# Ledger of designs, part 29: VH-VL binders against q9yh85r1066to1250

Target 1, 185 residues: q9yh85r1066to1250
Amino acid sequence: ASCIVSGYGHYLTFDGFSFDFQSSCALVLCTTIHGACERSDTFPTFTVTVTAKNEDRDTSLACVVKQVEVEVFNYYIVIHRAYKYTVMINNERLYLPLKLGQGKVNIFAFGFHIVVETDFGLKVVYDWKTFLSVTIPRSFQNLTYGLCGRYNGNPDDDLVAAGGTPRFGVTDFVQSWAKRDTFCR
Below, E stands for the ipSAE of ESMFold2; O stands for the ipSAE of OpenDDE; V2 stands for 0.75 times the mean of E and O plus 0.25 times the DockQ between their complexes.

## First folded at step 16 (VH-VL; framework fv_navenibart)

Design z2 (at its last look DockQ between E and O 0.79; V2 from the best seeds 0.00; counts 0 for: pae E 2.9 > 2)
Fold by ESMFold2, look of step 16:
Structure z2 (fold): chain C 185 residues (1-185), chain A 121 residues (1-121), chain B 107 residues (1-107)
Amino acid sequence: as target 1 above (185 residues)
Amino acid sequence: QVQLVQSGAEVKKPGSSVKVSCKASGYTFSSYFMSWVRQAPGQGLEWIGGIIPEFGYANYNAKFQGRVTITVDKSTTTAYMELSSLRSEDTAVYFCARESGRSYPYGMDVWGQGTTVTVSS
Amino acid sequence: DIQMTQSPSSLSASVGDRVTITCKASQSIDSYVAWYQQKPGKAPKFLIYAASSLQSGVPDRFSGSGSGTDFTLTISSLQPEDFATYFCQQHYDNPYTFGQGTKLEIK
């Protein structure tokens, strides 16, 4: 299944629920790390985080995907739109293509996109601008949280807050998945 | 042998559409970005758009104003480019060309033979 | 769009000459430049990638150089089969763009 972020803050979850929200915060899009009682050594853990930014000029009001972060296999991968064809891996900037851990993570350019793929089937595709997709295999059903939802075939329950409680609306849901910066919107 | 074989020449009236095919063989189709490039008579090369066959994601040159649609059929390893609302200035030879998607950013290393599209009333 | 400007637009030369073709990008594109040769009625032929790397099967009289905005294709000793039109191409950003071409003709 695929989860999609597109320009102007459009989100489509793994289960097909669609919502709109604009934020400059780093937002957890998809994670397998939710709570201590849900951790398991039987599946790979990962987190994908997206940061968006509105253009500040009068002729461009598009909301761009500024940065994508992928944490997997003790790699902390940062993809920033200002630094095309490179990524930060554990605080070191490297040129594409990259093969990490003997193929556990592959990062490469493909047309006008950067692709991060793992040996367990996580695929992150980002066009350096406004389009981001996260694809996971069916073995992760019921194992994911974040803005991409639960991946359980039910779009009505995709809006689970980071604390595991139901929410009354999209704003509370999105803000519960915000990371790292008290001064973001 | 790596090959890109395109459909035959087309003569079209203004306002109609054309769909050009590009059959790929001799390589892993999904691993290469597929571009479409045109060349008007006596002119230079102009990129139209391209597609990542593995994901089905297409990118387009904004110059074509959303008149172009690029698709793939992975089961037949064939790419398609459809250009609609044809104008006389769309008369050109249309090429498909592949680019490696899993190595260094790289040029278009294999080209189709070209398809001549003539738009006249 | 990134504009690629080639110079010269046309060039007459003799067999054995050293020929230089220049391509200038409207913004920095690192080394994401390719060069192509095209003969009349044929598809382009890939010569150089990453500004300076020679494609397999291309004679070593061809070379490329440059980074940032300024790029050069050089033919060190022109052969009869080298008379063609040459294009640079950036593949740094959407849309891909080509130089207008340099037609190399026999004197």
Scores: ipSAE 0.416, ipTM 0.755, lowest interface PAE 2.9, mean pLDDT 84
Fold by OpenDDE, look of step 16:
Structure z2 (fold): chain C 185 residues (1-185), chain A 121 residues (1-121), chain B 107 residues (1-107)
Amino acid sequence: as target 1 above (185 residues)
Amino acid sequence: QVQLVQSGAEVKKPGSSVKVSCKASGYTFSSYFMSWVRQAPGQGLEWIGGIIPEFGYANYNAKFQGRVTITVDKSTTTAYMELSSLRSEDTAVYFCARESGRSYPYGMDVWGQGTTVTVSS
Amino acid sequence: DIQMTQSPSSLSASVGDRVTITCKASQSIDSYVAWYQQKPGKAPKFLIYAASSLQSGVPDRFSGSGSGTDFTLTISSLQPEDFATYFCQQHYDNPYTFGQGTKLEIK
């Protein structure tokens, strides 16, 4: 299934729940790491984080995806819209295409998109502008948290906060997945 | 053999729509970006748009935004380009071309034979 | 949009000649440029990307160079089958854009 982030802060979860939200905070889009739960020995862990920026440019776009972060296999991958066809891998900038971990992670350009794919089926697609998608295999059903939801076929239970508590409002839900820092409080 | 085979010539009236097909064979269809490029008589090349077949994510030249729709049928490995509200200036040969985006070098390495679209009253 | 300006628009040359075609981008596109050859009534043919690898089946007499805004396609020794129109193309930014073409004719 695919989770979609598009312009103007549009979100579509794995289970088909749609909501709108604009934030300049880094937001956890999808993660298999939740609360005090120990890492599963059976499934790889990963986290996809998105940072949007509110811009009032000639394009009339209210919100663009500024940065995408992917944490997988002890790699910290940063994709920034200002640096097309490059990525930061553990704080080192590298040019595409890239193979990491003996092919466990492949990063390449596909038309106007950058694609991050793993050997277990994670696919992150980003156009360096307004479009971001996260695709994961069915084996990850009920294993995901974040803005993309629980991936269990039920869109009604997708609003689960970082602490594991169900939320009733989109604002409270999204804010719970924000990474707090000096610029995001 | 890798090849792209396009549909036949079209003659259309202004204001109508045309849908050109591009049948791909001999390679993994979903692994290559599919572009559409046109060429007016005696003129240069103009990129219309393209699509990632695996996901169906399409990109368009803003010049054609709102008039063009690019789609794929993965089951038949066929790409489609539909252009609406046709004008006389849309008269051109339309090409589909695959782009090796996954690996270096980049570029449109395989082209269809072209489809002539004539828009005339 | 990024404009690609080719020079010259046309040129005449003889078999055996060294031919150089230039493409200038309106802004820096790093090395994201491709070159194509087109003969009358045919689809374009991919030649070379940037300054590196040739497409399979493309003769070694074709080469590319350049970075930033200035790019060059060179034919070291022109052959009879090389008379055609050549196009540069950038894929650095949406939309893809082509040069206006260079028609290479027999002198």
Scores: ipSAE 0.817, ipTM 0.915, lowest interface PAE 0.7, mean pLDDT 93
ESMFold2 (binder alone), look of step 16: mean pLDDT 92; pTM 0.943

Design z3 (at its last look DockQ between E and O 0.67; V2 from the best seeds 0.68)
Fold by ESMFold2, look of step 16:
Structure z3 (fold): chain C 185 residues (1-185), chain A 121 residues (1-121), chain B 107 residues (1-107)
Amino acid sequence: as target 1 above (185 residues)
Amino acid sequence: QVQLVQSGAEVKKPGSSVKVSCKASGYTFSSYFMSWVRQAPGQGLEWIGGIIPEFGYANYNAKFQGRVTITVDKSTTTAYMELSSLRSEDTAVYFCARESGRSYPWGMDVWGQGTTVTVSS
Amino acid sequence: DIQMTQSPSSLSASVGDRVTITCKASQSIDSYVAWYQQKPGKAPKFLIYAASSLQSGVPDRFSGSGSGTDFTLTISSLQPEDFATYFCQQNYDNPYTFGQGTKLEIK
């Protein structure tokens, strides 16, 4: 299943729920980590975070995906649109392509996209501008949280806040998955 | 042997559309980015767009204002480019060309033979 | 869009000459430049990638250099089969863009 972020703050969850929201905060799209210190030994853990902003040069006030973060295994991967064809891996900037952990994580360019691909089927595709997709295999059904929803075939419970509490308003839902900083406090 | 074979020449009226095919053979079709490039008579090269066959994600040159659609059929290893609302300025030779995927951007290493599209009243 | 400006637009040279074609990008594009040769009625032929790397099967008389905004293609000893039009191309950002071409003619 795929979760899609597209221009002007459009989101489509794994279960097909769509919503719009514009934010400059870093937002958790998809995570398997749903509580403090809680882990599943059965499945790999990961988190995908997106940061968007309005473009200064774009007279249409387009919202771009500025940065994508992928945390998986012992890797913290940061993809920033200003530094094309490179990624930060654990605070070190490296050129594509990359094969990490004997193929556990592969990072490469493909046309006008960067792709992060793991051995368990997580796939993150980003076009350096407005399009981001997160694809996970069926084995992650009922195991994910975040703006991409629960992946359980039920769009009614996709809006689960970071603390595990269902939310009915899109604004509250999105803000619960925001990473707080000086401008998003 | 790696080959890209394109459909034959077409003559079209303004306002109509054209769909050019590009049959790929001799390599793993899904692993290479497929671009479309055109060349008006006596002119330079202009990139139209391209597609990742594995994912079906396409990129387009904004100049074509949503007039172009690029698709693939994996079962026949064929890429398609459809250009609508044709104008006389669209008269050109249209090429498909592949670029290596799953690496970094190289350039277009294999080109089709070209398809001449003539738009005339 | 990133503009690629080639110089000269055309040039005349004799067999055996050393020729240099330049290409300037409107912004820094690191080394994401490719060079192509095109003969009349034919598809372009891929020569150089990553500004300076020679594609397999391309003669050693071809070479490329540059990074940032200024790039060159050099043919060290011109042969009869080298009379063609040459294009640079940036593959850094969407859309891919080409220089306007340099037509290399026999003097």
Scores: ipSAE 0.537, ipTM 0.788, lowest interface PAE 2.0, mean pLDDT 85
Fold by OpenDDE, look of step 16:
Structure z3 (fold): chain C 185 residues (1-185), chain A 121 residues (1-121), chain B 107 residues (1-107)
Amino acid sequence: as target 1 above (185 residues)
Amino acid sequence: QVQLVQSGAEVKKPGSSVKVSCKASGYTFSSYFMSWVRQAPGQGLEWIGGIIPEFGYANYNAKFQGRVTITVDKSTTTAYMELSSLRSEDTAVYFCARESGRSYPWGMDVWGQGTTVTVSS
Amino acid sequence: DIQMTQSPSSLSASVGDRVTITCKASQSIDSYVAWYQQKPGKAPKFLIYAASSLQSGVPDRFSGSGSGTDFTLTISSLQPEDFATYFCQQNYDNPYTFGQGTKLEIK
């Protein structure tokens, strides 16, 4: 299934729940690491984080994806809008295409998109502008948390906060997945 | 053998629509970006749009936005380009071309034979 | 849109000549340029990407150079089969754009 982030802060979860939200905070889009659950030794862990920016240009109040972060296999991958066709791997900038861990992670360009794919089926697609998608295999059903939801076929239970508590409002839900720092409170 | 085979020539009236097909064979269809490029008689090349076959994510030249739709059928490994509200200036040879991005060199390395579309009253 | 301007629009040369075609981008596109060869009635043929990546099957007499805004395609020793029209293309930004073409004719 695929989770989609598009312009103007549009979100579509794995289970098909759609909501709108605009934030400049780094937001956990999808993660298998949840504080309330013991790590499964049978599945690889990963986290996808997205940072958007509101641009007040002539093209109206468009929300662009500024940065995408992927944490997988002890790699910290950063894709920044300002640096097309390059990525930061553990704080080192590298040019595409890339293979990490003897092919465990492949990063390449696909037209106007960058693709990050893993050997277990994670696929992150980003166009350095307004479009971001995260695709995961069915084996990860009920294993995901974040803005992309629980991936269990039920869109009604996708609003689960970082602490594992169900939320009733989109604002509270999204804010719970924000990474807090000096600029995001 | 890697090849792209396009549908036959089209003659259309202004205001009508045309849908050109591009059948891919000999390679993994979903692993290459599929572009559509046209060439008016005696003119240069113009990129229309492209699509990621695996996801169906399409990109368009803004010049054609609203008039063009690019799609794929993964089961038949066929790409489609539909252009509506045809005008005389749309008269051209239309090409499909796959683009490699997974490895260098990056470019449109395989092309269809072209489809002539003539728009005349 | 990024404009690609080729020069010259046409040139005449003889077999064995060194030929250079230039492409100028309206803005910096790093090294994201591809070159194509097209013969009458045929689809374009991919030649080279950037400065050093030749397409498989393309003779090594073809080479590319340049970065930023100025790019060059060079044929070190022109062969009879090289008379055709050549196009540069930027693949840095949407939309892809091509140069207007350079027609290489027999002198």
Scores: ipSAE 0.814, ipTM 0.914, lowest interface PAE 0.7, mean pLDDT 93
ESMFold2 (binder alone), look of step 16: mean pLDDT 92; pTM 0.944

Design z4 (at its last look DockQ between E and O 0.38; V2 from the best seeds 0.00; counts 0 for: pae E 3.4 > 2)
Fold by OpenDDE, look of step 16:
Structure z4 (fold): chain C 185 residues (1-185), chain A 121 residues (1-121), chain B 107 residues (1-107)
Amino acid sequence: as target 1 above (185 residues)
Amino acid sequence: QVQLVQSGAEVKKPGSSVKVSCKASGYTFSSYFMSWVRQAPGQGLEWIGGIIPEFGYANYNAKFQGRVTITVDKSTTTAYMELSSLRSEDTAVYFCARYSGRSYPYGMDVWGQGTTVTVSS
Amino acid sequence: DIQMTQSPSSLSASVGDRVTITCKASQSIDSYVAWYQQKPGKAPKFLIYAASSLQSGVPDRFSGSGSGTDFTLTISSLQPEDFATYFCQQSYDNPYTFGQGTKLEIK
């Protein structure tokens, strides 16, 4: 299934729940790390984080994806809008195409998109503008948390906060997955 | 053998629509970006748009935005380009072309034979 | 849009000649340039990417060079089958754009 982030802060979860939200905070889209389930002996762990920014365009205020972060296999991958066809791997900038961990992670350009794919089926697609998609195999059903939801076929239970508690509102839900720092409180 | 085979020539009236097909064979269809390029008589090449077949994500030249739709049928490994509100200046040969971006060299390495679209009153 | 300007628009040469075609981008595109050959009534043929990667089956008399904004296609020794129109193309940004073409004719 795929989770989609598109222009103007549109979100579509794995289970088909759609919501709108604009934030400049780094937001956890999808993670398999949650509470006591931080490590799994059965499935690889990963985290996809997105940072958006508001831009004033000639016709409207658009929300663009500024940065995408992928944490997988002890790689910290950073894709920044300003540096097309490059990525930061553990704080080192490298040019595409890239294979990490002897093919465990494959990063390449596909048309106007960058694709990060793993050997277990994670696919992150980003166009360096307003479009971001996260695709994961069915084997990850009920294993995911974040803005992309629980991936269990039920869109009604997707609003689960980082602490594991259900939230009753998009704003509260999204804010719970924001990484807090000096600029994001 | 890797090849792209396009549909036949079209003659259309202004204001109508045309849909050109491009059948791909001999390679993994979903792994290559499919582009559409046109060439007016005696003119250069103009990129119309492209699509990632695996996901169905399409990108368009802003010049054609709103008039063009690019789609794929993965089951038949066929790409489609539909252009609406046709004008005389849309008269051209339309090409589909596979773009290799996963590995060097990067470029449109396989082309269809072209489809002539004539728009006239 | 990124504009690709080719020079010259046309060129007459003889078999055995060294031929150089230039393409200038309106902004830096790193090395994201491809070159194509087109003969009358045929689809373009992919030749080379950037400065080093020839398409399989393309003779080694074809070579590319350049980075940033200035790019060059060179045919070291022109053969009879090389008379055609050549195009450069940038793949750095949407939309893909082509040069206006260089028609290489026999002198």
Scores: ipSAE 0.854, ipTM 0.933, lowest interface PAE 0.6, mean pLDDT 93
Fold by ESMFold2, look of step 16:
Structure z4 (fold): chain C 185 residues (1-185), chain A 121 residues (1-121), chain B 107 residues (1-107)
Amino acid sequence: as target 1 above (185 residues)
Amino acid sequence: QVQLVQSGAEVKKPGSSVKVSCKASGYTFSSYFMSWVRQAPGQGLEWIGGIIPEFGYANYNAKFQGRVTITVDKSTTTAYMELSSLRSEDTAVYFCARYSGRSYPYGMDVWGQGTTVTVSS
Amino acid sequence: DIQMTQSPSSLSASVGDRVTITCKASQSIDSYVAWYQQKPGKAPKFLIYAASSLQSGVPDRFSGSGSGTDFTLTISSLQPEDFATYFCQQSYDNPYTFGQGTKLEIK
């Protein structure tokens, strides 16, 4: 299954639910980490976070996917569009291609894209501007949360907030998955 | 011998669609990015979009997004570009071109012969 | 969109001449520039990538240089087969735009 971010603020969940929202915050697209008591030793854990930016001051003109973060195993991977064909791995900038953990994570260029693949089937594809795809294998059905939804065949329950509670309306749902900091409140 | 062979010329009415094929041979089709580029009469080159055949992910010039669909058939090693809602300004020669795969980005090193699409009233 | 502006739009030269074609990007694009040659009725032919790296099978009279915003293609001693139109293309940011072309004609 694939979850798509298109431009700034266009989302298609694993189950085919489509919604629009614009935020300057880093947003959790897909995570297997939900609640403090969830077991992580029975399946690989990961989190994919996207940050968008309006590159024009007029929000009607353009937006881009500025940054993609992938947390998996003991790696914190940061992909930023200003640093083409490089990535930060645990605060060190490295050139592509990369093979981490003897192939547990592979990061490489393909055409005009960067690809992150894991040995358990997580795949992140980013075109450095407006297209981001997160693909997960079927074994993660019912195991994911975030803006990409639950991956359970039901698009109507994809709007589960970060606290585990369904929310009315897209705005509350998206804001519950926002990572807040001094500049994003 | 690495080769890209495109479908023949098309004459279309405004508002219709066209689908151009690009048959690849002489290399591992899924290992290279496939681009589509057009050239209007007497004009320069314009990148339309492309696709990662291994993953099936297409990327588009925003100018064409919503009207263009790029796909592949891995069993026949063929790429397709379909352009809908045709207008007279879509009259051009349409090329497919192979780009780098899992390697340093270089350029479009192999091109198809081009497919002339004429949109006439 | 990143605009690629070529200069000149056309020029005339003789066999044996040294020719320089320039391409200017509207923003810094590092070295993500390729050069192509196109003869009438034919598909483009790939010449140079990464601003200065010569593609296999391209004669060494062709060379490229530049980084950032200003790029050049140089043909050190023109041959009869070099009369064509030349395009630069950036591969830094979608859409991957081409310059408008430089037509090189026999004087």
Scores: ipSAE 0.425, ipTM 0.776, lowest interface PAE 3.4, mean pLDDT 85
ESMFold2 (binder alone), look of step 16: mean pLDDT 92; pTM 0.941

Design z5 (at its last look DockQ between E and O 0.58; V2 from the best seeds 0.00; counts 0 for: pae E 2.1 > 2)
Fold by ESMFold2, look of step 16:
Structure z5 (fold): chain C 185 residues (1-185), chain A 121 residues (1-121), chain B 107 residues (1-107)
Amino acid sequence: as target 1 above (185 residues)
Amino acid sequence: QVQLVQSGAEVKKPGSSVKVSCKASGYTFSSYFMSWVRQAPGQGLEWIGGIIPEYGYANYNAKFQGRVTITVDKSTTTAYMELSSLRSEDTAVYFCARESGRSYPYGMDVWGQGTTVTVSS
Amino acid sequence: DIQMTQSPSSLSASVGDRVTITCKASQSIDSYVAWYQQKPGKAPKFLIYAASSLQSGVPDRFSGSGSGTDFTLTISSLQPEDFATYFCQQSYDNPYTFGQGTKLEIK
C-alpha cells in the first residue's frame, strides 16, 4: 500500500481517503510507534515525518516538501531539498548512494527522486519538490498511525489522532500529528 | 547486450497524437530511469520527460505538461511516450534513453535508434 | 530551468590538434554534468559523466573537468572519427537541459 503527499498539501492515505491541509509544521505521516501497548518488538519500527514550506520567495509561492525524515533501526535520516543528492545520517552529511547496516537501509537517487528502501519493505520516494510517497508491505496492516491512516481497509477510521483517540475534522487530526517543539504555524 | 529498440517512423496531422514505443533488453528494466529526448531537424536536444519503471512515477518538462504521457509495461520491458495536440514544431526525431538508477544522476548511457515523427497537413 | 551555454558554437580543427569545448551553467550544479558526441543521423554517444569520469569504451584522449558552473571537454589529440557535434547536459534538476551544441569540423 502507498500513502501519497502531493503539491499544495494534498494527502492520500493507505486506505484511499483523501484530504487537504497546508502546514509548515513537521508532521508524522506514518509511524509504528504509538503508545506502549501498540508497539511490537516482532516488527521493525519506523517513523516518517514531512515538513512543508508554505511560502517561497524565489520564483513562485508554491508549497513544497522541504524536508523528509526517516527514523528506522538506529538511523535518523534527514533529507532536505536544499542539499540535493546528500542526506544526514545521525548528524553526518553523506553523498548518495548509501548502503546502511549491510543493506538494511539503501538510499539512492533514481531519476528526479530520492529513494529510501529497507530490507523489510518500507519505501520512501521523494522528488525534492512536491511529491512524497510512503509504501509499506501488507504485513503492516493495523500497525501504523499518522496522517497516512491505519492501513486496515477502512477509510472511515483513518483520522485517528496522536494518543489513539478518534478525532473529528481534518484540522484537529493533522495538528495532533504535528511535532510539538518545532517552530511552525 | 543492452539495447533500446524504438518503433518506426510516423507521419501525423496537426492536432492528432503519436505514441512511440521503446523496447528494452539485456538489462534489469526496472533499475534504470527511462528518458525521452527529441531533436528537431538541425537543432539541439530537448528533454521531454522520464519515468521510474519500478514505481511508475513520471517527471515531465513543464514545456510539455498536459500534452505528454510517459508509461511503461514492465511485463514487456517497454516504455511509451504519447504526445497529443501535435503541431508542426513537434516534427523531430524522438529518442528513448536510459539512466542508471539506484545511484546518483549519471546521464543517459544508452540510447534508442530514434523515431522520426513528421507533423504535416 | 538551468541554462547550459556552450562555447564555441562551431570549431574548425585539424587531426592531431588539442581542442577544448566549454559549458557554463546558469547556476551551480556541483559536478552533475554529462557530455555527449553526436554524428549526423545517429543517436548521441555518452562520453563523460560526473563532469570528469570517462564512460567505458571512450578513448583516453577525451577528458572532462570542472565543477560548480564552469565545465570543459578536452580532446588531447584529435582523430578523424572525432569530427561531430558535442553537447553538455546538466543532470542536477528537472528538466534536464542541454547546451546548444558545438560542431567540430575538419579544417
Scores: ipSAE 0.512, ipTM 0.777, lowest interface PAE 2.1, mean pLDDT 86
Fold by OpenDDE, look of step 16:
Structure z5 (fold): chain C 185 residues (1-185), chain A 121 residues (1-121), chain B 107 residues (1-107)
Amino acid sequence: as target 1 above (185 residues)
Amino acid sequence: QVQLVQSGAEVKKPGSSVKVSCKASGYTFSSYFMSWVRQAPGQGLEWIGGIIPEYGYANYNAKFQGRVTITVDKSTTTAYMELSSLRSEDTAVYFCARESGRSYPYGMDVWGQGTTVTVSS
Amino acid sequence: DIQMTQSPSSLSASVGDRVTITCKASQSIDSYVAWYQQKPGKAPKFLIYAASSLQSGVPDRFSGSGSGTDFTLTISSLQPEDFATYFCQQSYDNPYTFGQGTKLEIK
């Protein structure tokens, strides 16, 4: 299934729940590191984080994806819109295409998109503008948390906060998955 | 055999629309970026737009934004390019072309045979 | 848009000649350039991407070089089947743009 982030802060979860939200904070889209699943050895762990930016143009206010972070296999992958066709791997900038861990992670360009693929089926696609997708195998059903939801076929239970508690509002839900720092309260 | 087969020639009136098809075979359709390129008589090549078949996400040349729609049917491995509000300047041969992105060399390595679109009153 | 200025627009050469075609980008595009060959009434044929990435089936007399803004396609020894029109293309930014073409004619 795929989770989609599109222009102007549109989100579509794995289970088909759609919501809108604009934030400049780094937001956890999808993670398998939560509660009891945090220590599971049965499935690879990963985290996808997105940072958006509001841009005021002459004709419209656009929300663009500024940065995508992928944590997998002890790799910290950073994709920034300002550095097309390059990625940061553990704080080192490298050019595409890339194979990490003897093929465990493949990073390449696909048209105007960058694609991050793992050997267990994680796929992140980003166009350095407004489009971001996260695709995971069916085997990860009910193992994911974050803005992309629980991936269990039920869109009604996708609003689960970082602490594991259900939330009733989109704002509270999204804010719970924000990484707090000096610029993100 | 890898090939792209396009629909036949079209003759259209100004202001009308044309939809050209491109049937792909011999390869994994979703794994290649599909572009549309046109060439006016005696002129160079002009990129119209492209699409990732797996997601149906299309990119367009801003020159055609609002007039062109690129789509795919994964079940039939067919790409489509629809151009509306046709003008005489749209008279050209239209090509579909797949683009490799996963490995070198990058580029449009397979092309359709072309579809002639003539716009005249 | 990124402009690709191709030169020359046309040239005449003989079989066995060394031929060089140049493309200049209006801004740096790293190495994101492809070259195509087109014969009358046919679709373009993909030749090479950037430097030293020949398409399968393309003779090794074709080579590409360059980075940044200046790119070159070279035919080391021209063959009869090489007389055609050649195009460069940048794939660095949307939209893809082509050079205006170089018509290679027999002298």
Scores: ipSAE 0.796, ipTM 0.902, lowest interface PAE 0.7, mean pLDDT 93
ESMFold2 (binder alone), look of step 16: mean pLDDT 92; pTM 0.943

